# Ledger of designs, part 35: miniprotein binders against Peptidase M20 domain-containing protein C757.05c

Target 1, 375 residues: Peptidase M20 domain-containing protein C757.05c, of Schizosaccharomyces pombe (o74916)
Amino acid sequence: GPLNFGYLSWGQHSILEQDSVQLISHQSLLPAGDNLISLHKSLVEIESLGGNEVNVSDFLKSYLESKGLTVELQRVSSNPTVRDNVYAYLGSQRNTKVVLTSHIDTVNPFLPYYIEGDKIHGRGSCDAKSSVAAQIFAMLELMSEGKVQEGDLSLLFVVGEEIDGIGMKTVANKLNADWEVAIFGEPTENKLGVGHKGNFRFDVYAHGKACHSGYPQEGFSAIEFLLRQCVKLMDTDLPKSKLLGPSTINIGTIEGGAAANILAAEAKAEVFIRVAEDIETIRDIAEDLFDTEHSEIKVIQYSPPQYLDYDIPGMDTVVLAYATDIPYLSDRKMKIYLFGPGSIREAHGPNEYVTFSQLFEGLNGYKRMVMYNLR
Key: E = the ipSAE of ESMFold2; O = the ipSAE of OpenDDE; V2 = 0.75 times the mean of E and O plus 0.25 times the DockQ between their complexes.

## First folded at step 18 (miniprotein)

Design c4 (at its last look DockQ between E and O 0.82; V2 from the best seeds 0.00; counts 0 for: other shape alone 2.685 > 2.5)
Fold by OpenDDE base, look of step 18:
Structure c4 (fold): chain B 375 residues (1-375), chain A 116 residues (1-116)
Amino acid sequence: as target 1 above (375 residues)
Amino acid sequence: DEVEITVTYNGETYTYYFETPRKSIYFILILLRRIARRGAKEVTITVTSEDPEALELLAEAIKAALELLGYKSVEITVEGNKVTITAKEDGTPLSPEELKKALREALELIEKLEKE
């Protein structure tokens, strides 16, 4: 008789109740009124991708003016959109002993603001609207405490840090304000940066001649050329810094060609080198490889490695593997600090966040740094 | 093994650290080309490594590059794990095109030496 293979009833795996992360409605945890958390929320909720910073600049102007500050908008660009740096100070003294500075642009894509437990999520929640909010409240609290006067402290918020540094370049060349100390706001886990690697960012455009892939002698592959030159770059041992560690090369994008059966007439790569040592020689390497009869190089960002001030007693220090807008002001005879809440490891991620504790520790850190440099 | 390279020219000294000596050659050649472009009349390079093969390779590469870049009287001194190369200008500076050619010839020479 036929062996009745008993259909083993696939047991209903109980769908484990997805713990409804109760989106605790944001309204209940925010103290009623204007505070650090509410300012940070307002900043994060405003989309400010690089090149579209107008809404956050306008918000900051109105907000800081409502606090009794003098606010200047420094025009960086007007086409296709208005891009303004924000410079704020007490009274009429544009030169101040200390400036608190950060960027107000963010990387793509925009991510909505939300809270998960002790984490505040959203694009720019960590990089760098946490620093912006904490710097603002550091100034406001020190003012309310009577610890800062006209000429002591200013705020500088710049556009386009994440792209090409055009905001801070415009400051360096045209703002005509002097400082003894600059405190840059970036995610440093609330530690003083002792230094950071340089940024060498460039685009490569390779040019070829299309033909049928069965007759490659009738053409020249832009893709093949680009790949071979990129391999030469990646196979180059760049000098390491004892403090900053190794240089790192990222071929971040690669595109080109039309079809598998056609030699590519055009190819492009976007390259990012985090520079530990000798950015001039590294640039010369890139130019030797990519400024050829078959290719051109477009430099997007060129910022040397930087050593920073970290002479504040009782603050922890850190070495940073990323660069900032600092090099654009490095020719000035001033102290330069780098400090801010959150981790750079989360900054460009899909789950970017800062914690409530980190944000308040950041605020206290900036107050401490300002007071140390005003004494 | 880490390689230390010290370069002295125009009264300034620069120190570089590399993890892979063979892969550092291209950087060194580009650096030397820049030094030559700046009109350095005398260049002193010291290579320090615990790998004798790396020392030999780098010394030969540097010597060949300096000769191609128009330097004369290239002297090599070996002291244990340290090689010192001193070169002086011939008095005939190379054009930018000649320097680019010299670099290519140096790279081709090194690629041959690595295959032998």
Scores: ipSAE 0.632, ipTM 0.885, lowest interface PAE 0.5, mean pLDDT 89
Fold by ESMFold2, look of step 18:
Structure c4 (fold): chain B 375 residues (1-375), chain A 116 residues (1-116)
Amino acid sequence: as target 1 above (375 residues)
Amino acid sequence: DEVEITVTYNGETYTYYFETPRKSIYFILILLRRIARRGAKEVTITVTSEDPEALELLAEAIKAALELLGYKSVEITVEGNKVTITAKEDGTPLSPEELKKALREALELIEKLEKE
């Protein structure tokens, strides 16, 4: 394809001017046909910053209908803009054994599409329009190969993952379709996600009674209380997960007091625990230590660890360092997988990209995962 | 120093892994207090460790905590690197305040034991 031609054009330094002419001519001769790379380009060039997804949803509706699929737009909101999820399947059977799903919104800011060497740059080129394009072509190729039929496989593309999760929330509450297997697309470097740790974040507010430090019996030090309770927390070993690794405790900030010679009337700590197992018992510990006569706790974030299916033989696995839309569907009785091209490390930054090989490997990975689950 | 702890109550089994058995006691006691607060009539705890001192420490801590939490009819089975403790609550469940007091008493006992 175009990459192979490009490498030939750049093989010799003495033909730099000819390489520029060949590059322009190559771009003019790029296959006009519908292929993975051209679909990915179309998706990335459509700006779909969170909250402004209508153009990519409308594009997907038209594109997928042109491929013979039945497409439903699921209205998520109309104000301030129209935001639609996209659900596509063969024929009239809305319930399918497998669904391939990813999000179609991107983070800010927009970055233009361009190719540099083996890298395809642009906002959303990796997260997650690479998964969207690869999933679509996985379905199209399996259809053309005669390996999927009505009731086997559907596509689900949602809005708002990067900002509010409203797309998948609306699916969970209002899309009346059943699946036995869901395959979520996110950048996993084409490895099967096994899960991610939970997040328990809370603030502690300790209260004391000020007095001169030379007469501590006349008061109560909020700082001393908070320090002692934080030490007890840090001295507690929390459970580890063989799949997810250890739980960790971070006292991210601590502050309080008015002056060195005054017992502190107030103190505060901000605590972040990465939870491997049993967030409920960890919360009970936090409440035992900090929800007392001398302090209270304010829970900022409370999300349990997420475990995924990873039972496909021969596929490499990875523990995720990031959250996804998966929890909104985790209550259903189905297998849930996570897999997709590219690395999250580059995805939200100023130089987002995916490589050609990552895209094609992702396509083949989705085909493998679908066929495994249809057997 | 790794320890594996399984806890079975109300027909469900939960498995925990800890790196440092001595530092895991507080977590375990808080878990047992919640189980008692939920009114579990029977609880089974299995402690598995290749460290015999860790096994003994945890078994003593768990037994003491269960007794303070109001469990009676304790059956203890030792098989190699594994201790199984089965306890039954056959009386009136302790109130939340009584459970908080029982936890504090269990922790004080364990702290005193470790100093010796």
Scores: ipSAE 0.687, ipTM 0.905, lowest interface PAE 0.7, mean pLDDT 87
ESMFold2 (binder alone), look of step 18: mean pLDDT 72; pTM 0.669

Design c5 (at its last look DockQ between E and O 0.59; V2 from the best seeds 0.00; counts 0 for: pae O 5.3 > 1.5, pTM E .732 < .8)
Fold by ESMFold2, look of step 18:
Structure c5 (fold): chain B 375 residues (1-375), chain A 115 residues (1-115)
Amino acid sequence: as target 1 above (375 residues)
Amino acid sequence: DEVEITVTYNGETYTYYFETPRKSIYFILILLRRIARRGAKEVTITVTSEDPEALELLAELIKEALEALGYKSVEITVEGNKVTITAKEGVPTDEEIRKAIREAYKLAEEILKKE
């Protein structure tokens, strides 16, 4: 109802009252002062829908400076709105061995912060302000424990990941900071992302010579040629990845011909290969089969598999089903990890949340990953 | 059933896993063609399989492909479920490479027909 921001139906007064009591009970148990949960709450309550990130960037600058960090705001865009990346480190050494990084924009629409049981709800509570908060506290705790110093660790928070990737593109081109290890934060259920399969999509256009089907020696069937070459492709075992699973071939469409009594002058297939290993050799196979005197290929998509580092002992792994900003830094010589609290299944939806345990496990995971790489 | 194939050239090692050894032949031949086109003077291929007939078949096909690609010294070592083929002194022309792949593919198709 109008007296409960979390539940507004008048016909359900008893349910509303029950939820209100539960919310009050959990809020009274929240830690006071400056801690992981209070930082996460502050981040989630700041609206940072894509294109409107300035307030969260300014908050982070002030917050991180108050913790003794040097903070640079990197202007990404001024029109139509001011959009700033946030880069933070100890002292004056901008290059660090490890960088913890995530994004500070969220998808539409804004959802209010509230706690229900062990779940912290709100837009960005999981994707990716949970990673942001956990990464910040990983650094702060390691600093207070005397385990990191100038040159060891930095924080990088970017705008625009959910829209256009402009934040990380600007980092890649203009930040001019070097790292040996990057740890990206996204919802992976606190498991190390190992990568995802590549995408090789192409069209095949086969050409023949029409004639009456009773005199096939006077022509050449595009359909028969295309079918034979597609069978050869399907009969070729492609490599599998122990980490990513098997390569797969999908002949998504096949068409051609004019009539049953006429050899086909033209035929076409649309092919999509999910690539586990060695996209270069797979492309060579496609060209050998389909780039001939009777056919040609048109490449629609050619993206190699993405592999990440996952060599931290005792941490479970997961294959990603979603895109990240990682490719914008893939030309650098460094280790790249992907790890963060929460599930992508709950991200972007109308019921986004992260749990308290996921946040604290994420914090401990980031500390572990940082210390492993500083050895 | 599965085969593991390790390929080493120019100081780098690549490992491939295939579910069906006989159906992996075409991929392997195209890979060897690319290696030869890049001017690799030496290449080492290790085939590991629990199917001794697949080991023998793949070793013979790989050896013949490497010889056709112009490698002058091709040595085979058999140790249990593993066969290692080491080839040296390769500098094939583009024409020799195209011819070698066509011949190897023809042989592979004949072998697949026997199944």
Scores: ipSAE 0.461, ipTM 0.787, lowest interface PAE 1.9, mean pLDDT 86
Fold by OpenDDE base, look of step 18:
Structure c5 (fold): chain B 375 residues (1-375), chain A 115 residues (1-115)
Amino acid sequence: as target 1 above (375 residues)
Amino acid sequence: DEVEITVTYNGETYTYYFETPRKSIYFILILLRRIARRGAKEVTITVTSEDPEALELLAELIKEALEALGYKSVEITVEGNKVTITAKEGVPTDEEIRKAIREAYKLAEEILKKE
């Protein structure tokens, strides 16, 4: 019978029963009504893991339409679930001078919304639903102030940033909207990104021949091969940038084999390189190491490092060690800014948070950036 | 000791920085293969390091790799903390490139085992 290689699901790391912190439903501390904090809460409370963004897209459509915006859902995929980008603007002018853009997907796992002092916790509270909420309110406030007209400003919220950038790729290829300025929302501690590292994500599949471990000459270990090639990768100095620092390698996952007494017939690793310089060379390195008779490489994400605009007086600047969806729009020769509330250091953590102050500062930052670029 | 490698081919110049000579070895081999695959007929590589043993090792490795890739007239010039390797008449086939790189990797592994 087919050897049902039971994929030993690595046990759910029991999220340590953090003590029943009484979810004091601080419902009482949220200002009554529709405001930045309530919108941010609504966004964070909707699970939107990469590939399951439909609920947040539908929410955003309904919410933004209720504010008098024209809203388009751009279909990215329909299988297995509907995935839609959200594009919103005033009136009928799809081309706008400025676009505020961020992603609406989040990393795993989902984390519930809660408040702790000045911190708003939850998955996506920082990355990047803080930016989404702040961008929306920046537009709404500027509209109410009479500072934004039809053709001045739009909102673009994309799916799948955390995975492969398919949302923004679909924008780049099919949305048919033009902008003079794009302002990307990511956790930058409310500083203007001067640049960010690129993303090179790839999966490695190693193939071997199973045999009894007492007779290793009768087989070939896919795990041993994969490990040796991974060591070669880690021992290779990758190109450095004076501005962006070093390129860094993370072997994020490793799996394979069936048992300790069997040579592994199959092994897999998921690798993430943060690219400071020369992504083509880094790709060639990976392909040389992992595109072999015993292994194949599958590129998941390929985004070069970016230099950004930061010409706004009186705003602080920062160099960012992570990549964004920006590379997918870089060919459009528009101004590109990167700015948002919260710290990327908290973004993928178990205690992800944004502060109330950061969120309001983010809102004000986006308003400032929009007004600077509309002058 | 930091190693700087500057490569000029097809009218373009690239500069790379490495923390150690050891860490540069695999990168250099891949870089050379890339240069060859891009059809560079002529290549100039300059290695800069304050470690003279590292310079010698890297220069030898680069020379052997370029020769294996089918480059002719490989010349090494030493000027203080800089070694310049110039190779000409390179038109390697894909098969030659694959063979050369496999051989160069074996050499690199032997070098790395002796350290």
Scores: ipSAE 0.022, ipTM 0.375, lowest interface PAE 5.3, mean pLDDT 86
ESMFold2 (binder alone), look of step 18: mean pLDDT 76; pTM 0.704

Design c6 (at its last look DockQ between E and O 0.50; V2 from the best seeds 0.00; counts 0 for: pae O 3.8 > 1.5, pTM E .735 < .8, other shape alone 10.534 > 2.5, SAP 80.837 > 70)
Fold by OpenDDE base, look of step 18:
Structure c6 (fold): chain B 375 residues (1-375), chain A 113 residues (1-113)
Amino acid sequence: as target 1 above (375 residues)
Amino acid sequence: DEVEITVTYNGETYTYYFETPRKSIYFILILLRRIARRGAKEVTITVTSEDPEALEALAELIKEALEALGYKSVEITVEGNKVTITAKEGLSPEELKKALREALELIEKLEKE
């Protein structure tokens, strides 16, 4: 008898209810008017790559003046572009107990502002315009609450942190303002920095003599020399700090030579050491290795490790593997805190972001820190 | 085994930590040269390690380096897992320049061994 292939009734595929992720139109969550999020947006939308901070400093001056603050623009440079630090305070007292400070420059490239879910994207959205916005609103809210008076709190926003620290160097040397407490804004995941590693960045230039690779005795390879000296550096056990952990070496770039059949006449490396302890000895090691008959060293960045204040009850702490502008003010007898919204892991990335929650937590953190130090 | 080195000179004390005695040798020698360059007339170095062979080797190395740098009256004291090296009477600036060159040659030799 004919095998009745029973038509397997294709069962009703239950239409998986597309959970309508209600795209809560982020437009509805932004309170109409001037708020933390709108300020942060305005800051992020202004391109402020290192050396081109004029538009953001001018914006900040106008904005802070509109809030009733006295605002000073401290000229850092005028050529090729105007670069100004922004210093703001209540009334006429330039010296304040507490200063909230961050940088207004950003790394390359510029990235446009956009929102994705709970993430606010854009260059400087995390590093460090999140801190700038949160610090401003911390001051404004504390003022509105009657918790800060003239002489209690100031704002300091500097240029060129991401390059050479020229902004904060200019503050240190020329601003002529005193503080008892400085609170630096950087992406710390809203934790108090207990310290940060120093930065020792340098370029190595090696010099050789080109010849045919079949007759290497007639030349000297700059590449071979550079490689051998880099291996010696990497094999050197640099001191570690109990608090900051190990010093770390990165040979970030290597270039040189002309062809495989020619000994390299020239070679270059860019080196970055994250310094946990004794930057002076680490520099001496680098100079001994790379300031030679066959090579020269060019120091690009030299910032020692820092130990910071973290004595605020109920705030989490963190060790940071990056340097800041703090060393330029470390000679002053003041408390120094490091705190800000966002993660440094996202800061220089192509997808840099801060979350809405991180911004508000940052705001509350700064308010708490200010009030703790005003008591 | 972790090595702790504490150095006292010019009224300041510094403490360093290393993962292994062997890897610390180059750093120690550079540090000693730096101390000498700073004109320290008296130096106290303490090495702490749970490896007694490493302690002895590091102590002898430090002693030889300090002597090469022109320090006199280099004394070693051993107390359990801690060795203390004391040195006095650093070289004059002129003598030091020569000693620093000789110390570099010694460092290069020791790195090859």
Scores: ipSAE 0.026, ipTM 0.465, lowest interface PAE 3.8, mean pLDDT 87
Fold by ESMFold2, look of step 18:
Structure c6 (fold): chain B 375 residues (1-375), chain A 113 residues (1-113)
Amino acid sequence: as target 1 above (375 residues)
Amino acid sequence: DEVEITVTYNGETYTYYFETPRKSIYFILILLRRIARRGAKEVTITVTSEDPEALEALAELIKEALEALGYKSVEITVEGNKVTITAKEGLSPEELKKALREALELIEKLEKE
């Protein structure tokens, strides 16, 4: 007969006296009905490759309304296709103390849903539909337990994170909702992200005057100038972060010149700095060294390091190796967390998966983070 | 040797950690130049190092840089492995603009006489 695990004494949906969730002992079988696993399956089975998110947005609107939430679709784009962010909350109070947020687009290509052992496979099964499903059930369970009221908690699901970031950009500019705490969902192996280094990429174009190398006083070597300035940059110690580690400088390419016996009229370098602290001063250094009468700089990427909140007792932490949509909301005066099931290592590859235990641990993690911040 | 540098201006405090004090000089000079150009009236810099030669060298550099940047009162306080440099009476952006305008007006008056 059926195993009455969790519903006869306690379980995922019937815990009334305990703040823990008992893991399903028979992970080889999908639970019947409307639950975390069935929601996750529905989300993963809906193709939502970046730029093609309308079906998952419409599904979420219907699903969340069926749970008694007020749902707003925020139009991000209507040409060539409709792309809507999803914002959901209790009652009519759009501003909430806490928002749980993640993205609903996935990278290419689509991968079908299937279960193998303890792994749930499919495109987006980890990044980030695992976070989406876990965040939704965190809210639903807290509602049913009477722990969340109107104004406490909202859900925000955005399009385009993996391609253009337009979803969160539109939230920042046009949603006009306020929060004190934002909890972003991405694969962090169910650990609190402490932050990530910034990225400062730029090209340097140096200019000289060609002449025979036997008469260097009649010219100016672009290569020699560029080399000397690059050495000055590499010889400059940049700030390190106790949380994020050291800043690093990489001169990724260097090129120039026409021939061995001719002073170089042109030279170029491509530089990538991973910034631990104070990107503004690092940019000033780059401009001081390379924005001169002999050279100019072209900024390719300029994103500061991001520090996050990680003040929840007893939760493990991790330094992130990847960027998120978080910077679009960094101007706001609020606490910002990053947390979610699964590993980014598997997320964009051909074998994407999340495990059952990671999903349930993620659900419990989100409930814990919400309750900590509502206290 | 590691060096810790704390910089306070306009009510905000920033802390920097460097592994190579000698190689961090250029970063420090560019930072101080930006602080002064933003019109900070007062700047407090604390240098912490277990290397007394690095501590002394950085403190002297910072004092000289702040004086060259127009701070009229620069004091150094030494406490163990820390040196605090306090600079006061820096020019504001509007004070520089006013001084330039007054110089131009004086020149104009002299030419008309």
Scores: ipSAE 0.420, ipTM 0.735, lowest interface PAE 2.0, mean pLDDT 85
ESMFold2 (binder alone), look of step 18: mean pLDDT 74; pTM 0.666

Design s1 (from n03 with L55A V74I V78I N81D; at its last look DockQ between E and O 0.67; V2 from the best seeds 0.63)
Fold by OpenDDE base, look of step 18:
Structure s1 (fold): chain B 375 residues (1-375), chain A 89 residues (1-89)
Amino acid sequence: as target 1 above (375 residues)
Amino acid sequence: DEVEITVTYNGETYTYYFETPRKSIYFILILLRRIARRGAKEVIITVTSEDPEAAERLAEEIKEALEKLGYKSIEITIEGDKVIIVAKE
């Protein structure tokens, strides 16, 4: 008898009422005048995608000069656009005990500034213009309180962190300034980073020979090869760090082929390994797997894991699964801290935000860290 | 139940932690290839595991790898929960 495939009645999914998120225009709650929130807003409203940081650098120069700081623009690149790091300090003392540093570039795409309840949204609202704003106000408040003098504290804002670290590389190689302590600003949920995993990012290109899928012996599938090598990578047990935990592997993209009835002549994957231990051997594994007769590897990012200072009493600590610009200064004999408002889990997302409370807590955190290291 | 693997060559010792000896083999083999390319005349590997049979199996796989890399004298010794491999050129 004919198997009566019972038509599963598509249940009427009730149209969940569009809860009219009353965009309460909290514009009325922003304190009037020049404050942490207004500075953060100004920074977030300026588009500063990696490679297009000129407007935010120029804004920061003008803003910090208006506060009585000496400001240097360090030229990173001039072509195709001007890219400048911003270095600011009191008076003429370029060497300072402490530097507060963060990046001013953001990932793609640009997202407009808006407020939703206690959340401040926008590209860079969390990563890392929250840190930039909080670091600036930490310096300004400490100056107004008479707790920071010439030679005590500086600000360093760099370009291109999200791309290749060219901003901080330019600092490391060409900025003739010394510090005893560097405090890096990244989204750490206002906790001290004990360390962060390294970044090993690479592209894999696999090459094959197209043929009709009915005669696979006449070709070689680049997709099949790439998939088998990717599985082998994912099944590789990498050494664990006691402090940083495990290494993690992400096959972030996969593409290739022309049609289901054709063996793929070409395939590509983009891979990102968060490295807990021994980045050199992990690279050698990637080369063993992907530098072959049928494939090539292109390294995009290579940054080892970092161990950080976290010796500040009464501050919580965290292990971070992302890399920063810290590796470019790690050869210097200085203390290195990592701290900032917001969560990295909200960073790079379509709904990137920082809360008002996180931003003010971040400001207080930076003040505490500076004062601890000036004692 | 972490496996500790130490690798000593050219006067430096590196320590690695894995879930099981079996899972570590590919990483160790890749590491050994680099060590050999660097001209290490002596390589000492210590595997510490709560699973001695798995540690011994790993030691034999390491021995075979070292033989293929050109090491002529390879000794495996067992000391309690440790398997020690000493390879010499």
Scores: ipSAE 0.544, ipTM 0.881, lowest interface PAE 0.7, mean pLDDT 90
Fold by ESMFold2, look of step 18:
Structure s1 (fold): chain B 375 residues (1-375), chain A 89 residues (1-89)
Amino acid sequence: as target 1 above (375 residues)
Amino acid sequence: DEVEITVTYNGETYTYYFETPRKSIYFILILLRRIARRGAKEVIITVTSEDPEAAERLAEEIKEALEKLGYKSIEITIEGDKVIIVAKE
């Protein structure tokens, strides 16, 4: 029947009690003093559009030194602007078992910081200053709890992720620090990224010989050749990954020709393949079809699919469709995780935000991941 | 319906999943061409599908491709839902 007040009373009280306990057990949800929220605010309020990261790097150096960490600024470039990666650790041991890492640049344009309800708005509030703030406080809290010591954990914040990856490239080639585990911060809704598809993007340039269309034997149609090869590509099933999903082929543009009564002397297609498995064989297919006497390929992007570690019990997982800096470290023999607050759907948009609960849950998630890997 | 294809050569095994077996042959041919150019003396391919007619037809196409690549001894064995192709030079 309709008379079940006991169930409704239990459910609502339990929900409110759990929410209030979670809220009470976290640091302040609004900026006040030196806490997760105030650090996040400071980071978001510093403009760090790609190529203009010096102010956020300098802020992080001062902040992290004030917390007792050793901080190295790694110069990535000095022309036209100074751009520094930030590497921080306890004491003098710069090699650590675990590194927490994310990027400190943001996409264009700058968006001012403000709070609306439970949402913290601003450029980079989600991608990726939420991860930066949560990672810093994960380390600081673990230090104060006596759970990490010299050699256990470091922080690495890089420039340029959103544009060219130069920050992490410079780390891979020149930082000379060793880690057994890297935990990358990006918006994953506080779920473990299991991997992402690769990207194979190329342009095809087909060449023909113009002639009057009434006498096609006197020429060679670049458009006809290109169309036929593109159909062969589209008719080929590419591998599916049970974890990452299907490979997909997109012929994003196709163009060519001069006039209807003239065989086309030139044609071009732009092709983008989302790769689930075996980018090498997919490239061989593209070369077999398009690197011929009638055409050539220009490779624009070639990044293999990436599988990640997600072996932490009880944490939800997600498949990601976007690229990260992870490939620059993927040749190292270490565990690599991807995890962070907020949703990619909000990350690059005109109304970017992260919620207070997402930040706090992210902080706890990073602490859990670090402790799992130090056990 | 999905088909699973494993390819073993030089002691390593690779697993592929395709949605449409008939449309997967070009990928498989290009893969096998690279394997042959790398000098693999033996290639073992296992085709697994809920549709045994599709698996057998794909296996025959793979056999024809291997013959064109120069493999001289090609044996097809059917074990339950699996069609196993062993190719040797």
Scores: ipSAE 0.697, ipTM 0.936, lowest interface PAE 0.7, mean pLDDT 88
ESMFold2 (binder alone), look of step 18: mean pLDDT 82; pTM 0.811

